# Ledger of designs, part 202: VHH binders against q84jc2

Target 1, 232 residues: q84jc2
Amino acid sequence: MSKMRNLVEEKFLEFYESWVIQLELYLHQLLIAHNNNTMSETELRHLISKLTTHHKAYYTAKWAAIREDVLAFFGSVWLNPLENACSWLTGWKPSMVFRMVDRLRKSRVVLVEAQVKKLEELRVKTKFDEQKIEREMERYQVAMADRKMVELARLGCHVGGESVMVVEAAVRGLSMGLEKMVKAADCVRLKTLKGILDILTPPQCVEFLAAAATFQVQLRRWGNRRHYVTHS
Below, E stands for the ipSAE of ESMFold2; O stands for the ipSAE of OpenDDE; V2 stands for 0.75 times the mean of E and O plus 0.25 times the DockQ between their complexes.

## First folded at step 12 (VHH)

Design ld86 (framework vhh_8fcz_2; at its last look DockQ between E and O 0.01; V2 from the best seeds 0.00; counts 0 for: pae E 6.8 > 2, placed apart)
Fold by OpenDDE, look of step 13:
Structure ld86 (fold): chain B 232 residues (1-232), chain A 126 residues (1-126)
Amino acid sequence: as target 1 above (232 residues)
Amino acid sequence: QVQLVESGGGLVQPGGSLRLSCAASGFTFSDYAMNWVRQPPGKGLEWVSGISGSGGQTTYLDSVEGRFTIIRDNDKKMVYLQMTSLKTEDTAVYYCARFPYSELWEYLTTGSFDYEGQGTQVTVSS
């Protein structure tokens, strides 16, 4: 289905395509590092830092873009349908990463009891924060529907004039709320990521980041293949 | 079948230069980022450089940044590593590597990835 793109969408699409390509390159580094038990902690930390910086760059760009058009991110044209289907408030769901950690634990990662405890605490906190955001999001959505539904319906019968202004104002209000929610969600993502990385050892961080990056890259690849789209 | 064949290695003095080549076949070359990795004597694999499928983006290990250059020719299905200002610590068997994306999860669990080539020996010694 063809979609008209605005300037924000076009710019972010370009950014994201480049960003993902770089992520894939970092993924390769992570995978090699994962296999390389001879790398020093300093080297590992440097690699971790590169990845964290890369993610920070994404959110910097995202936040700049959402200031202009947050709605673009609720129909992200730079994502394939599969990626979009897996999105929670315009990104990955924070609580999902704990499943990744759990999977690693079941496979080859050995966590000490103290780490397990901290991860569980973080999990609970993250989930709580997610729920708060979801409730707030619902509040905005319901408020919009109840307050402006009639106005939106009337727009189809009367285009222009004061009604349009009212609708535009309502949309602006909603957008402001959405921007707030998206930022809040992103903050939870960032805090969750930081929390996990603070709990894990450098080698474990590399494994985790590799898993996360793999998931992201593969999700995109699978989605693109499914829709016969090439993004290389 | 994926095939990667490395060449161009040799013995050089410190400060010298070498150009490694990798011939790829058996897959859509331009769809995959390509990498050079190396294995120093008695050490594990170390990532050295990567280049995106289109060749538009490159990345390097910090210790080789500014000295090594990775390039690719998608028409010829070749990837190259131009090495300059070589150091003794650059001594290693160098491999051209792609990661089979369909097997990445397996790699994470098994710890093994597919670099198909025999590698090329680079020895830097005075």
Scores: ipSAE 0.129, ipTM 0.601, lowest interface PAE 2.1, mean pLDDT 85
Fold by ESMFold2, look of step 13:
Structure ld86 (fold): chain B 232 residues (1-232), chain A 126 residues (1-126)
Amino acid sequence: as target 1 above (232 residues)
Amino acid sequence: QVQLVESGGGLVQPGGSLRLSCAASGFTFSDYAMNWVRQPPGKGLEWVSGISGSGGQTTYLDSVEGRFTIIRDNDKKMVYLQMTSLKTEDTAVYYCARFPYSELWEYLTTGSFDYEGQGTQVTVSS
């Protein structure tokens, strides 16, 4: 039995579709900057600022939406199944983004020793923060295992009586705890992103942002069941 | 050395069942979401199913949802695909793959799937 979309899910679906379209447009600008090494440092910093502002806008909208329905972000209707499969607390796992940096270092980005050391320090800090969040999430796992309470939160209160009122209060308390956990995870994501961009030079930031946007756009396209031809 | 070894394929009639297995080694298994992808004869890769690193979230291609179940065992470093109600359209070589920033990342960013394993053949025919 398919669930109906609630107002929060429908509004965020509309936002997210627009947000991804704009990300694709910024990707075009990043690819031009990546392929043409004649842009000034000022022009690169401006482009980087556009990307960071775009990512902040996503979290601004997300945090407003989770205030109303945090459960919508666990198995989201605006993401395809492949995108949902990679979710860690409603988003990308912060420590895994360093694997993108590692792959870029093998092929596209040359880092000096000072940058490498700072990136490793950030990786350790990010993993530490993740582990703290994971320990706190373990305390809420009993609530996540109760799909009955989750479904009631998604469908609202269609059944009256004292039992319904107790369930509603328990679901609200669990939702507030989940909201705080999701925001904490998002703060780690934002701190990690800003930390990486602060360590990298502007041309290196453009390379990183291009790789990240390419990955997100291609993940969405491929997850919509597009078939790619293998080059063998 | 990273290894992903698929097994459990075979020839099955429509409506039949198979259980695919994938043994993983050479990396921190629980850090990765694991996926099943398939390549039908003469066609490109198609994503089938995914499971988060903890196993707490699963997702499926629409056409297999309700018929296929993905399961992982982080202690044994195994991922499985339980397939039921198989159709001729499910005929393909099936691969397990790590996500993100690994085999699927290379495919998504370069268009090339330079996979070292053989996969496991599933053939559904009358």
Scores: ipSAE 0.024, ipTM 0.484, lowest interface PAE 6.8, mean pLDDT 79
Fold by ESMFold2-Fast, scan of step 12:
Structure ld86 (fold): chain B 232 residues (1-232), chain A 126 residues (1-126)
Amino acid sequence: as target 1 above (232 residues)
Amino acid sequence: QVQLVESGGGLVQPGGSLRLSCAASGFTFSDYAMNWVRQPPGKGLEWVSGISGSGGQTTYLDSVEGRFTIIRDNDKKMVYLQMTSLKTEDTAVYYCARFPYSELWEYLTTGSFDYEGQGTQVTVSS
């Protein structure tokens, strides 16, 4: 990805590369913990806490960055083309995480009926919140076809300094709308993760987090391999 | 083919220090994060420390943070664990391990760690 980056992109690229490397190290710890049935509940909870803190750090950094330049998160330079193609509103699609939860039925620490019921309730609520955001995004995109936006597009020939200022103001307005929508999507992601972890036992939490991290790491590796093949 | 060989273990008194070494061969060493894991008597494997392929990033088990340091030399294909202020609870067989990305789902489902080394015994007692 030969592209000149702005300061927000450069800063977040540096953060994200470090964050993903740390996720891979935590994944190795999770894999060992998952295969050790002699760990105490206290030890498992400390490990789960490390992962939840790590994910919170991501959203803290992301929200600071989108406040400055939300558009950097649409077609992100720190993500390979495959990761970008799989993104839903700048991140993972919340409802898809329940596919990983379904595998826990086959684990050595089987889900009890009360957990299954709570997970189904959470899945339904997550899909509802997800669809609400999709409707808001649709309204946002339709609003871009408004007469004022059409007039602004005609002005996009960059004739005079006042034209540049008007276009910049309009882009700033559009960015504010996207920032609110991305934050709403991230809130659904965080609520879904917290909900799942609150329902699961500590051993089940470790398995779930290991599965999620494995998927994320492998998606990045597969996409990086294809990128070099297509761009060499 | 792929081989990891640990050394440097021994008997040491509480508060003492040891430096463990792991010699790697049969793969592109700098492409993989390396880990130290240990097995205390009568318990399962416990992850101790990890280091990124470049050596630029490390992480530690809470109980060893500030006492243990993991380092690597990519030119020599070596990873080390410098242990200080050793405690009785650190008594274990220590293993050098890597997790190939192509086998992560297998590790998650089967618990097989075919790339861990032969191990080196660390005993902390007076």
Scores: ipSAE 0.739, ipTM 0.905, lowest interface PAE 1.1, mean pLDDT 85
ESMFold2 (binder alone), look of step 13: mean pLDDT 87; pTM 0.886

Design ld87 (framework vhh_8fcz_2)
Fold by ESMFold2-Fast, scan of step 12:
Order: C-alpha cells, then structure tokens, then sequence
Structure ld87 (fold): chain B 232 residues (1-232), chain A 126 residues (1-126)
C-alpha cells in the first residue's frame, strides 16, 4: 500500500504541475479575451469550453488517483501549506466561488435581475449541499472516536499478525468513506461551476473564469513565498 | 526595467512565411510564460499563442493551430513565432507579452495592458 501511495503522489504531482502551467496559459487567453469587444459569441464559447474541459480533466485525474489513495489528497505534496490550509475536503469550498460572481456586479457587463435571482437560488442550494457534506464528515469524525475504534487502537499496540490485519481493514474502510465524501464534494463543485456558467452570458463567463483562475494562481504564488516580507 | 522588443515583421504574400522575434530583458526569463498577441486593423487585441517558462507546453488560438509555432530560447532570452501559410486575416501588429503575478488582477479589473515595445507589423497582401 505504501508503495502505491508513493506512486500515486508522484504521478499526481507531475500531472498537477502541468495542469497548473496550462491553467496559467488559459488565464492569459481569458485576460486578452476579456478586453476584446470584437470577439464573436462562438469564439467566446469555444474559449469557455477549453476551460471547462481543463477543469473536467482535473477531476478525471483526481478521481482515478483517489480510487488508489484518497489520503494523498489530505495534505497534498503538490500543494503548498497555504493551499492545503485553505482546502475544504481536498479542494475549494463551493460557496466561496460566489465571491467571484459578486465581482461581476462591479463589472461593465452588468448582471440582469433574472440572473441575480438564479444565482441566489444556486447559492442557497450550494450552501445546503455543502452543509450536508459537513454534517456527514462530523458523523465520520465521531465514529473515529467511538468505543470500537478505541478498542481497535488498543489492539494495534500489539504488532502480532491478526491485530495488525484488523486495524488495516478498519483504516481501509475509513478511507473508502472519505473517498465517497470527497467525490460528493467534487460533484457539488462541478454542479456549482456548471450552474454559474449556464446563468452567465459568454462575456460574463470569461470574466468569471479569469477571476477564478487569477485567484488560484495568486494564492499558489503567495503560499510559495510564505517567508515573503512586504511593505504595507 | 522590464523590456520586450519585437522584430521580424514585414510584407508577405498569402501562403508565405515569416519568423517573429522577441528579445526580453529585466526579469528572470525562464520563470515566466511568454505570449504572442496581435491587433488586426479595426479589431481588439487577440491572444495568438503561449509557451510555458520551460518551453515544455504550448497553446494556440484555433485559427493559427498547425500554421504557427511558438518557440523560446532561454539562454538567449528570446521568444519566436514561426508563421507559415499566412492569410490576409493574419495582418496585424504583433506583440510579445508577459503577465506578472502582481498585475493579473489589475489586467482583469482595468483592462489595461502595458506593451512597452512598438510591436512588429505583419502585412499579408498581394
């Protein structure tokens, strides 16, 4: 298992570094497109499609890796400590994305009342799904501290074969539960992104995706320079 | 002190080729992705192509895919755009661009891009 964990971490690190480099290239495209009023709707939709495909590729790779070792995604070696500290169930917190949506209210491409209503409905639904997952995680944490788990931990003090096997089976079961919760959280993330993009016009989608990518890239850079000293 | 200087443009017939060059100075070149951006007559800025800091990843706008190739030489601090099968719609002023992390939110918020070079004019006509 240890060998599989090391290989999963190594492969996903290589994937993630390439994925972030490509996200930055797409961000540069989004920034230029955001400032170009002569682009057609077809051209904008194609650029939006490149970004949605890129995000789907991340979840495809993540879910394959999580099937092998979900624990690699808690305290990930491909994320800096700041990115790890800001993670909610191995990724961005779904409701936080509406901060990027709020920026559109200050944009030249103003949201109409119908869009505001749909975005608020989506925000409420996202918050509800998020809280449901948080309650399930709390129940999981309580189960970790129950009498059965305490007894298994006592058995694990003896390195004899049968006690070790029982503890290993329990840990594997807990990992499978975490995988289910992470996938549920990722489904809320993908559903929230799709919902926002379905409500927004193509120019608003470009601005939203550019804001989200800018935040992700800057957070990564800031965390990589945690010894950085700035003048206020 | 960051400077980007484009060159290599000119007049070329449809179906022809040109190679654009961009000389960079004032920053650690290999730490930054580099881009080619163009402005056709009567249109806004179009992103054309990008290359990662190492040169290991490239991407292109659809209309130039297979016709243009972006290359970099980190030792010489140069970015190139090799253009083949040129079309009249490729007529534009071409700029090379770098987007520093400290300015990404400014670019998004104000729409202001500061290209310190004059660019290089590419004209495709008979």
Amino acid sequence: as target 1 above (232 residues)
Amino acid sequence: QVQLVESGGGLVQPGGSLRLSCAASGFTFSDYAMNWVRQPPGKGLEWVSGISGSGGQTTYMDSVEGRFTIIRDNDKKMVYLQMTSLKTEDTAVYYCARFPYSELWEYLTTGSFDYEGQGTQVTVSS
Scores: ipSAE 0.692, ipTM 0.891, lowest interface PAE 1.3, mean pLDDT 84

Design ld88 (framework vhh_8fcz_2)
Fold by ESMFold2-Fast, scan of step 12:
Structure ld88 (fold): chain B 232 residues (1-232), chain A 126 residues (1-126)
Amino acid sequence: as target 1 above (232 residues)
Amino acid sequence: QVQLVESGGGLVQPGGSLRLSCAASGFTFSDYAMNWVRQPPGKGLEWVSGISGSGGQTTYYDSVEGRFTIIRDNDKKMVYLQMTSLKTEDTAVYYCARFPYSELWEYLTTGSFDYEGQGTQVTVSS
């Protein structure tokens, strides 16, 4: 009944909990910085760099873990059910981040026409990259079904240890394909984040990062309260 | 009733040291990250340092890194800021602050944040 967590799951759970705590500390710094118009461009860029480095650290740790066990990232034990329900290929859906960008249109630091055009171009490209990955995932799911059907068909017919080794190699190949797919999705995520930050001014970058982190922290809070909160 | 009481400020010469204290009450102290925030004369709020609820993680503003240390004692419900190598630029009113989940979005959208404490004045001059 109870599933034992493997070493990869335990190690990444420890990493992720620490990573989210650090994100919350950076969020507090971003919130104060967002409401301070006396900060220099150099100070703002350094803060943005801290957040960018923090997100890159996440992907460095994730890619090391995926190399060991990519399946740990589908239905992750370090995420609550709400966070898992909102996942697209083991993480946030890149195009959804533009919803945070839309909030900047209502900010004191208004987007200029040139920025709006570049952000729309980036949104279209991001959606195209998402669709390409979704087609690749469909192909892998079809391959998995084919492999599973071969395994089921052979389960009733003993042909010896050679057959078992062939099936094991096929399963390993599918796992390697999933690892490649998840890394491709993460590359789109990183490219989308970099693209947005390159288009925005430093004050707009701070507001965008603060909005994104607030949403991430709130989503985790809402999911964690799901079982024990009763409000009317 | 949530309350934060800052103390330990004063007049100090450049290169000197001060230890600020913040006494918390009215909430589950260890569930919240605590922060030190300052307002220099004629400037907006500057985030200085933060510490996680457990005390296991800390973060510092670039200009104070290596000079300031944030510490907490959850049993005493205290957070401290040890300041060394003080500069004239560190002159400010210092506040301790928490950011409850219910207020994050409001602070982001309106910029409105009520200090739970009165602050403590730090003046660095000759």
Scores: ipSAE 0.719, ipTM 0.903, lowest interface PAE 1.3, mean pLDDT 85

Design ld89 (framework vhh_8fcz_2)
Fold by ESMFold2-Fast, scan of step 12:
Structure ld89 (fold): chain B 232 residues (1-232), chain A 126 residues (1-126)
Amino acid sequence: as target 1 above (232 residues)
Amino acid sequence: QVQLVESGGGLVQPGGSLRLSCAASGFTFSDYAMNWVRQPPGKGLEWVSGISGSGGQTTYKDSVEGRFTIIRDNDKKMVYLQMTSLKTEDTAVYYCARFPYSELWEYLTTGSFDYEGQGTQVTVSS
């Protein structure tokens, strides 16, 4: 028996597979750019722009999809089990990117003190925004167990016609709440990414983006290989 | 044994065309994106173009966009670079390259990467 995928899941699966393939192509370009002094600052900025545009395209597609079915993003079918295990509110945990930033402190293109200070300020703000969303998620989950929600669940079990409409309205409201939380989390992701890139020099941006893409591509490859060995 | 064998380089005048070929063996060719990378005289490596494992997606260095086309034939285990409107700044040794997943972090951290190919020389001059 297979799980039936809905239309949103099927459409986003197709999009995501294509998106990750394109990310890997950009990664190869970033790796060569990082390890060689052949690109001008203008050329490096164009390369960084390609990556930022690529990430923005992901969020454009994601936000269109969650408007239709946000629940498709909780336990995503386009992610392997390892990728799903690393997810926080349907994506990467914003504060985790500072692990990639820490790598830059030991690279050939070292961070100056002013950059270190700004990155630490951004890290603190990112963690604060992250915790605020986690508190909102907890309140949302608690609200699902309150008297009104318990009453709606009970009503849905006993009566057909009228109660079905009330339950459907409640479920729609819950989905809209989840959509707002996912978008809030994605806004923190985008602000964190933009903040880091604004602080770093173009060569440092290339190294940061290369490290992040390397991790993402390798994580997907490791998870896919494990899954095939299990079910081959 | 993994092997990449480049060919098709030579001397060409500005505005001319060349087609580079790369023959791959020793790995599952369609599982890997393939790249063309070049080393101009006295410079480090420049990434030129990349193609996905299926051939469905391609990317190009800005300065070669519209002039170069990367193509692959998975049945023949070949990748090609069709170069048109060649300029003197395209003069370089051209390498066919794949980036094994096991070596990505090493290349990122040390800059050390052993290309499997020997390269093919492209010279654009009068």
Scores: ipSAE 0.685, ipTM 0.890, lowest interface PAE 1.4, mean pLDDT 85

Design ld9 (framework vhh_8fcz_2)
Fold by ESMFold2-Fast, scan of step 12:
Structure ld9 (fold): chain B 232 residues (1-232), chain A 126 residues (1-126)
Amino acid sequence: as target 1 above (232 residues)
Amino acid sequence: QVQLVESGGGLVQPGGSLRLSCAASGFTFSDYAMNWVRQPPGKGLEWVSGISGSGGQTTYTDSVEGRFTIIRDNDKKMVYLQMTSLKTEDTAVYYCARFSYSELWEYLTTGSFDYEGQGTQVTVSS
């Protein structure tokens, strides 16, 4: 037990490093595709599908990991301090992606009025869902401080095999509550991503995905460089 | 200063093989993913393959999967593209490409590569 991180953290760190390296390779493919007006709609849709599948793989791995240890995702060891500082309920804030959508208004493939209206409707809906989750999390955190923590402290006074099992059950219950909240946040993320991709044309989807991946890759690189410089 | 120098192109018959080479200098080679991109006659730039900085991960466009292999030698600062079972549609100028992390946003706006080589011509004909 001389390890600084638990098994879930170690496994997800290995997964995430591989996942983000693959994202960068897909980003390079998207950047080339974005500047090629001779690609067919079928070719563009296939590339969009590769990115969608890649993001789906992330959530599949994440949900398996949070089932085992959701707390690993709060202050994650696989994220640098800048990435952790920018996290909202263990991931990107759903409404943030509309900043990347705003870039499309200045792109080579302009948005038509019908798309602008649908994107605005989706933005409003996303903000509403986001605020609902924030309120639920606040209620959960208050309950954790006032009720569940008192229960854990009380049970911890009985240091026997039976008491250890009861404390473990209480900790599991707290973790299950956090799992529910994180999954709810991830569902808003996936619904928002799918909604945007359903509204956009294939060339606009490529530009949107390229912008999103560029931000993610740059944030990680910038945070890693800044952390090194600050430390040294 | 960053330099990328491609070589190895030529004329081959369908079903033939070629190995392209790219010599890199002026940067910490192992810190960057490297790419092969191509421009077929009358078409825009098409991404072919990419390899991570360590060489541990590779990705290919569907049309070349199983036929092309991207390899790197970090000690020699080289990236290679081993091409087999060549088809007439593989005819293109092939470029070695690197993207800088500080200029990815600029690329989305301007379409210009951060660092791109001179290219090497591959012609597949009977």
Scores: ipSAE 0.692, ipTM 0.888, lowest interface PAE 1.4, mean pLDDT 85

Design ld90 (framework vhh_8fcz_2)
Fold by ESMFold2-Fast, scan of step 12:
Structure ld90 (fold): chain B 232 residues (1-232), chain A 126 residues (1-126)
Amino acid sequence: as target 1 above (232 residues)
Amino acid sequence: QVQLVESGGGLVQPGGSLRLSCAASGFTFSDYAMNWVRQPPGKGLEWVSGISGSGGQTTYRDSVEGRFTIIRDNDKKMVYLQMTSLKTEDTAVYYCARFPYSELWEYLTTGSFDYEGQGTQVTVSS
C-alpha cells in the first residue's frame, strides 16, 4: 500500500475528522434530549434539522471528492480497518438502519400501527433498491474483467508511452463507472434516511439519530483502540 | 477515579455574568469532549454546551447561543462556561459531564450518564 496520500485523500481526511468530531457533539445533545423531556417540539425539530444538515454536508463533500478520485473511497485512509470492513459500496448498507429503527419498538415513545406499516413498506423498498445495485455491481465487475483482459492484450503489443496512455484511459473508464455506482448507492442511503425521518415523530427521530450516531462513534473508537496489527 | 469538580455559581441579577469552572482528574482530559448540562428546579436535565477534546469545535443550545461561551484549557485540565446576559430561565444546578465511548449505548438505553461532580448552583433573581 502506498504511504503517500493524494490531495483528494488529504482534503477528505481533514474534512472527515472534523465531521466526526461535530457528530459526537450532536450525539451528546441527542442523548440528553432523548432521556429528558425538557425540549419543546420546535427545539426537537431544530435539533433533527442540525443532524440532517450535517449528514447532507457529508454527501456534498463526498460527491465532490469522488468526482476527482472515486478510488480514494475504496479502502479509505480516513477510516480504520474495522470501519472499512463494515462498508458496503463506500458507506453503510441502507437496510441496516432498520436495526436502529427496531430499537424504537421498545422505547418509551411507542410506534403506532400506521408508522409500523409505513416503515415495513420502506424496508421492503430499500432491500429491493439494494439488490438492484448489487446486480449492477456484479455486471460492473464482469465488465472490468473483460476490459482488463483487453488492456493486458494491448500492453503485450505496445510497451512504453503508448501503453501508459491506454492504461490511463481504461482506469478513467473504470472510475466513471464506479462513481455512478457509488452515487446510486448514496441516493438509496439518502432516500432511506429521509423516508424514516418523515415517518417518525420528533422524539422518535431523536432516538433514531442518537442510536445511529452512537453506533457510528462506537465502531470508530473500537477500531481505533484495537491492539491488533493488520497486515495487508 | 474520575473526578469532576464544578465551581463559580452564585446569585446574580438578570443581565449579569458568571464564569463556571470544572476541574477534571483521573482520565486523559484531551481525549474527551466535555459538556455543560443543567437541571432547572423541578425539571429534567437540559444540555447547554459542548466542546471537542482539542477545543477546536463548540456547540450550544439555541437559547444560550451568543450569551454563553464554552472554553477549555487542556494543560490545566479545566473546562469553563462564561455566561453573560443571564436570564431567570438560566437558574439551575450546572454540571460538567463527559460521555465515555464505552458507555454511549448505556446512556441511550438507560438514561444514566457520568457526571461525578456535585454541581454548582446558579440563581438568577432580582
Scores: ipSAE 0.693, ipTM 0.889, lowest interface PAE 1.3, mean pLDDT 85

Design ld91 (framework vhh_8fcz_2)
Fold by ESMFold2-Fast, scan of step 12:
Order: sequence, then C-alpha cells, then structure tokens
Structure ld91 (fold): chain B 232 residues (1-232), chain A 126 residues (1-126)
Amino acid sequence: as target 1 above (232 residues)
Amino acid sequence: QVQLVESGGGLVQPGGSLRLSCAASGFTFSDYAMNWVRQPPGKGLEWVSGISGSGGQTTYQDSVEGRFTIIRDNDKKMVYLQMTSLKTEDTAVYYCARFPYSELWEYLTTGSFDYEGQGTQVTVSS
C-alpha cells in the first residue's frame, strides 16, 4: 500500500506536469528566437511576456494550493527526488538565477557597464532577502521542536474521527508559518526575475530565460532518468 | 542514425492549404517534443509550432495560431503541420526539428542551430 495522495497533491500534480511540458515548448521557441537577429523588439517582448505570464500562472496556482496544504510543497510528489533535493523553500533558490545571468557576460550581446552595476546591486539585494528568509526558517524549525511538535506526534498515534480533527487543527496552525515563509520566498523569486528582465535588453532577456528554462528542464530529465534506470 | 525527412511543400495560392509531413527514425520518438521551424526569404529562422512527446500539448507562434495545426502519430513516428488560410508571409523553407537534451546548452552557447531535415519549400503567391 503506497502513501495515498490528497486532493491538493493530485490537482497540483496534474497542473505541474502540464506546466513543465509547456515550459519545454516555450524553451524551444526561445532557443530559435535567440539565434534570430531579424526579430523585432515587439516580437521579442511578446515572447518574453509569454514566459513571464507562464511563471505567474505557476505562482497563482501554487499560492492557491498552499492555502489548502502548504506541506504538499515540502517533498512534493510532482517533483522527482533530484528536484526535491535541489529545492530551497519549495522552489528555486533566488541567488541561483545569477548563474544564468553570468552566462550573458560571454554572450554575443555583451552587457554594458551600467547593466553589470545594476545586476550586482540586484544580486546583493537578492542575497540579503534570501538570508533574511533563511533566518526565519531556522526560527520556525526551533519552534517545531517545542510542545506543538510533541503534541502532533502524540495525536498521530490516535487516527480516528475525533483525533483526526484535532491533528488537522494542529497541522493547520503550524502550516500558517510555513505558508508565510513560502510566499515570502516566492516574492523574492518574482522580484528577482522582474529586476533582471527590467535591466536586460530584449535579446538578453530571451537568452536569460532560455538558460533558466534549460536548467529546469534538464534537472527534471536527469532526475527522471536516474529514477527509471534504478528500477531496471 | 537519427533522420528527419520532410515532405508536402509546394506552390499554393493565398487562402489555400498544405499538409507537411515529417518522418522520424533513429531515436525514441515519443520521448521528444517535436517542432516546425521555418526560414522566410531574407529572414532568420522562425519557430512556428511545437508538440509534446505524448501529443497532449501544442503551442503556436501568434501569426499562425488558428490557421496551423501540429499533430503527431507516435506509432508511425510522424509529425505533421496542417496549414490553412495560407498567406504570402508564410512563404519559407519549413524544417522539422527536435532538441536533444544533451545539446540544449550547445545550441544556447554557440548560437547555431543545424536543421535535422532537408526542409520542404512552401511558396504562397498571388
């Protein structure tokens, strides 16, 4: 008997699988656009808008789901073990996007000094916001080791109608702190992405988004391949 | 080993229809998303449409949305582009393309994209 998935997990699994498949299709469009110097600024901005809208759709769905069950996002069933191991507060570590930005320094469209300065200022700000959230998570982990954690563990031994209600109330109380932290982390992710795109030219935005999507798609494929071959 | 063979191009009047075909061999076809890309005269390579490995998801460039349909038959290892309401702006060499996961960074880094097939010419003229 495997662990049963709850309704939130089932719905988000369906959403996420579709979302990642669509990301890969957009990645192919970005790769072609990256090598096409005849595209107008309007065409490039439209493509960038498709990607930003796609990412916003993810966070809209995620925030609806975490309101129902934020714990579903820790050790998620829609992510493979490699993706879960690489996650920072249920998603991408914000400072990691600057690895994609560093690639632009060696691209055909070179960053000008003013852009480099603004990107470094954004990197510092992002790292500061990231560390603030890490401190909050550490405080949360300490709180989880108090009487509430002991109470939850005790109640977990009595799975039945009345005790199920009590356990659910305790979990909801603990989950509100996690929901706040996950939303804070997602806000840093969105601010960082917007900040980078605001600094970059449209061709540089296309290259940046292509690099980020390539990383996401390949990480998922590497993890899935590893998972399947171990069952051979 | 890996081969993509396009066919179905030709001369057609504006408002006409064509169906392009791509026969794939040498790889596990259903593991890869497939794409149609085109190169109009005097322009760079333009992405037209994509379809997921299962065929469950498709996406289109805005200018062809509602006029073109991408479909695949995994049993026959075929991908198709059904084109309707053709415009003079659709005149291009059409290529069937896949992106190997191992080469995504290479494509991104070198800025080069090698056409996997020979292409098929579509000419829409008044």
Scores: ipSAE 0.701, ipTM 0.892, lowest interface PAE 1.3, mean pLDDT 85

Design ld92 (framework vhh_8fcz_2)
Fold by ESMFold2-Fast, scan of step 12:
Structure ld92 (fold): chain B 232 residues (1-232), chain A 126 residues (1-126)
Amino acid sequence: as target 1 above (232 residues)
Amino acid sequence: QVQLVESGGGLVQPGGSLRLSCAASGFTFSDYAMNWVRQPPGKGLEWVSGISGSGGQTTYHDSVEGRFTIIRDNDKKMVYLQMTSLKTEDTAVYYCARFPYSELWEYLTTGSFDYEGQGTQVTVSS
């Protein structure tokens, strides 16, 4: 079991390291495209499609991995401590991306009133969906505490193989519940991302995706640099 | 001081080949992804290709995929662009570029990018 869990972690670590390196290369493309006002809509849409496909690949790999070991995503070995500290239900907090959208209000690709209104409506909906998931997680954590007490009581009553079977059944139930919760959070992330990209023009999408990727790369580099100067 | 020096450009016939070189100095070369970008006459700067710090990953603009190959030699602090099956639309000044972490937000907010080299001219014509 432990060996199978290590294999899932190692496999996703290998995937994630490669995925982040590719994200940085796409970020460089986005930064150049952002400074080029002669690109056609077709060229911009193609670049946006590369980024959306790249993010889709992440969720495809993640959902396959959480099916096998969802607990690997709580305190992930492929994330540094800063990235783990900043995560919300195994990933970015959906409403946080609206801070990047706010940057577009000061950019050279100005948002029109109709877009501002639609983005505000999406922000409100995203906040509502976040709060709903947070309440569900709170209820789940209370249920986990009760289930853990039952498990501990059973461990006190059984010896050897019987105790192991009870613990395995309890862990399986907990994992299934967490998997559903993580997928619910990821669905809010994907709906929020799609919603923003549907509202924005192609040049605005490029700037938004560049800002998001810059933040992600920056957070990873800050966490990695901090490790080298941290004193025991 | 950080310096990037491009070379290898010239006049070539359509369908021909050229190899561009970029010599880097003044920074830890293997810590940075390197890029080739170009500016065609009358157009803005276009991203062409990128290579990770280790050389393990490469990415290409669709218009050059299968025709161009980006390579790096970390011991020599060099990055290269091998260009084949050249087209008239490939005519541009080619620049070697890196994006230091400290400048990412400035580039994003101002749209300004200072080239560390003077570039190398590629002209594809009959």
Scores: ipSAE 0.669, ipTM 0.882, lowest interface PAE 1.5, mean pLDDT 85

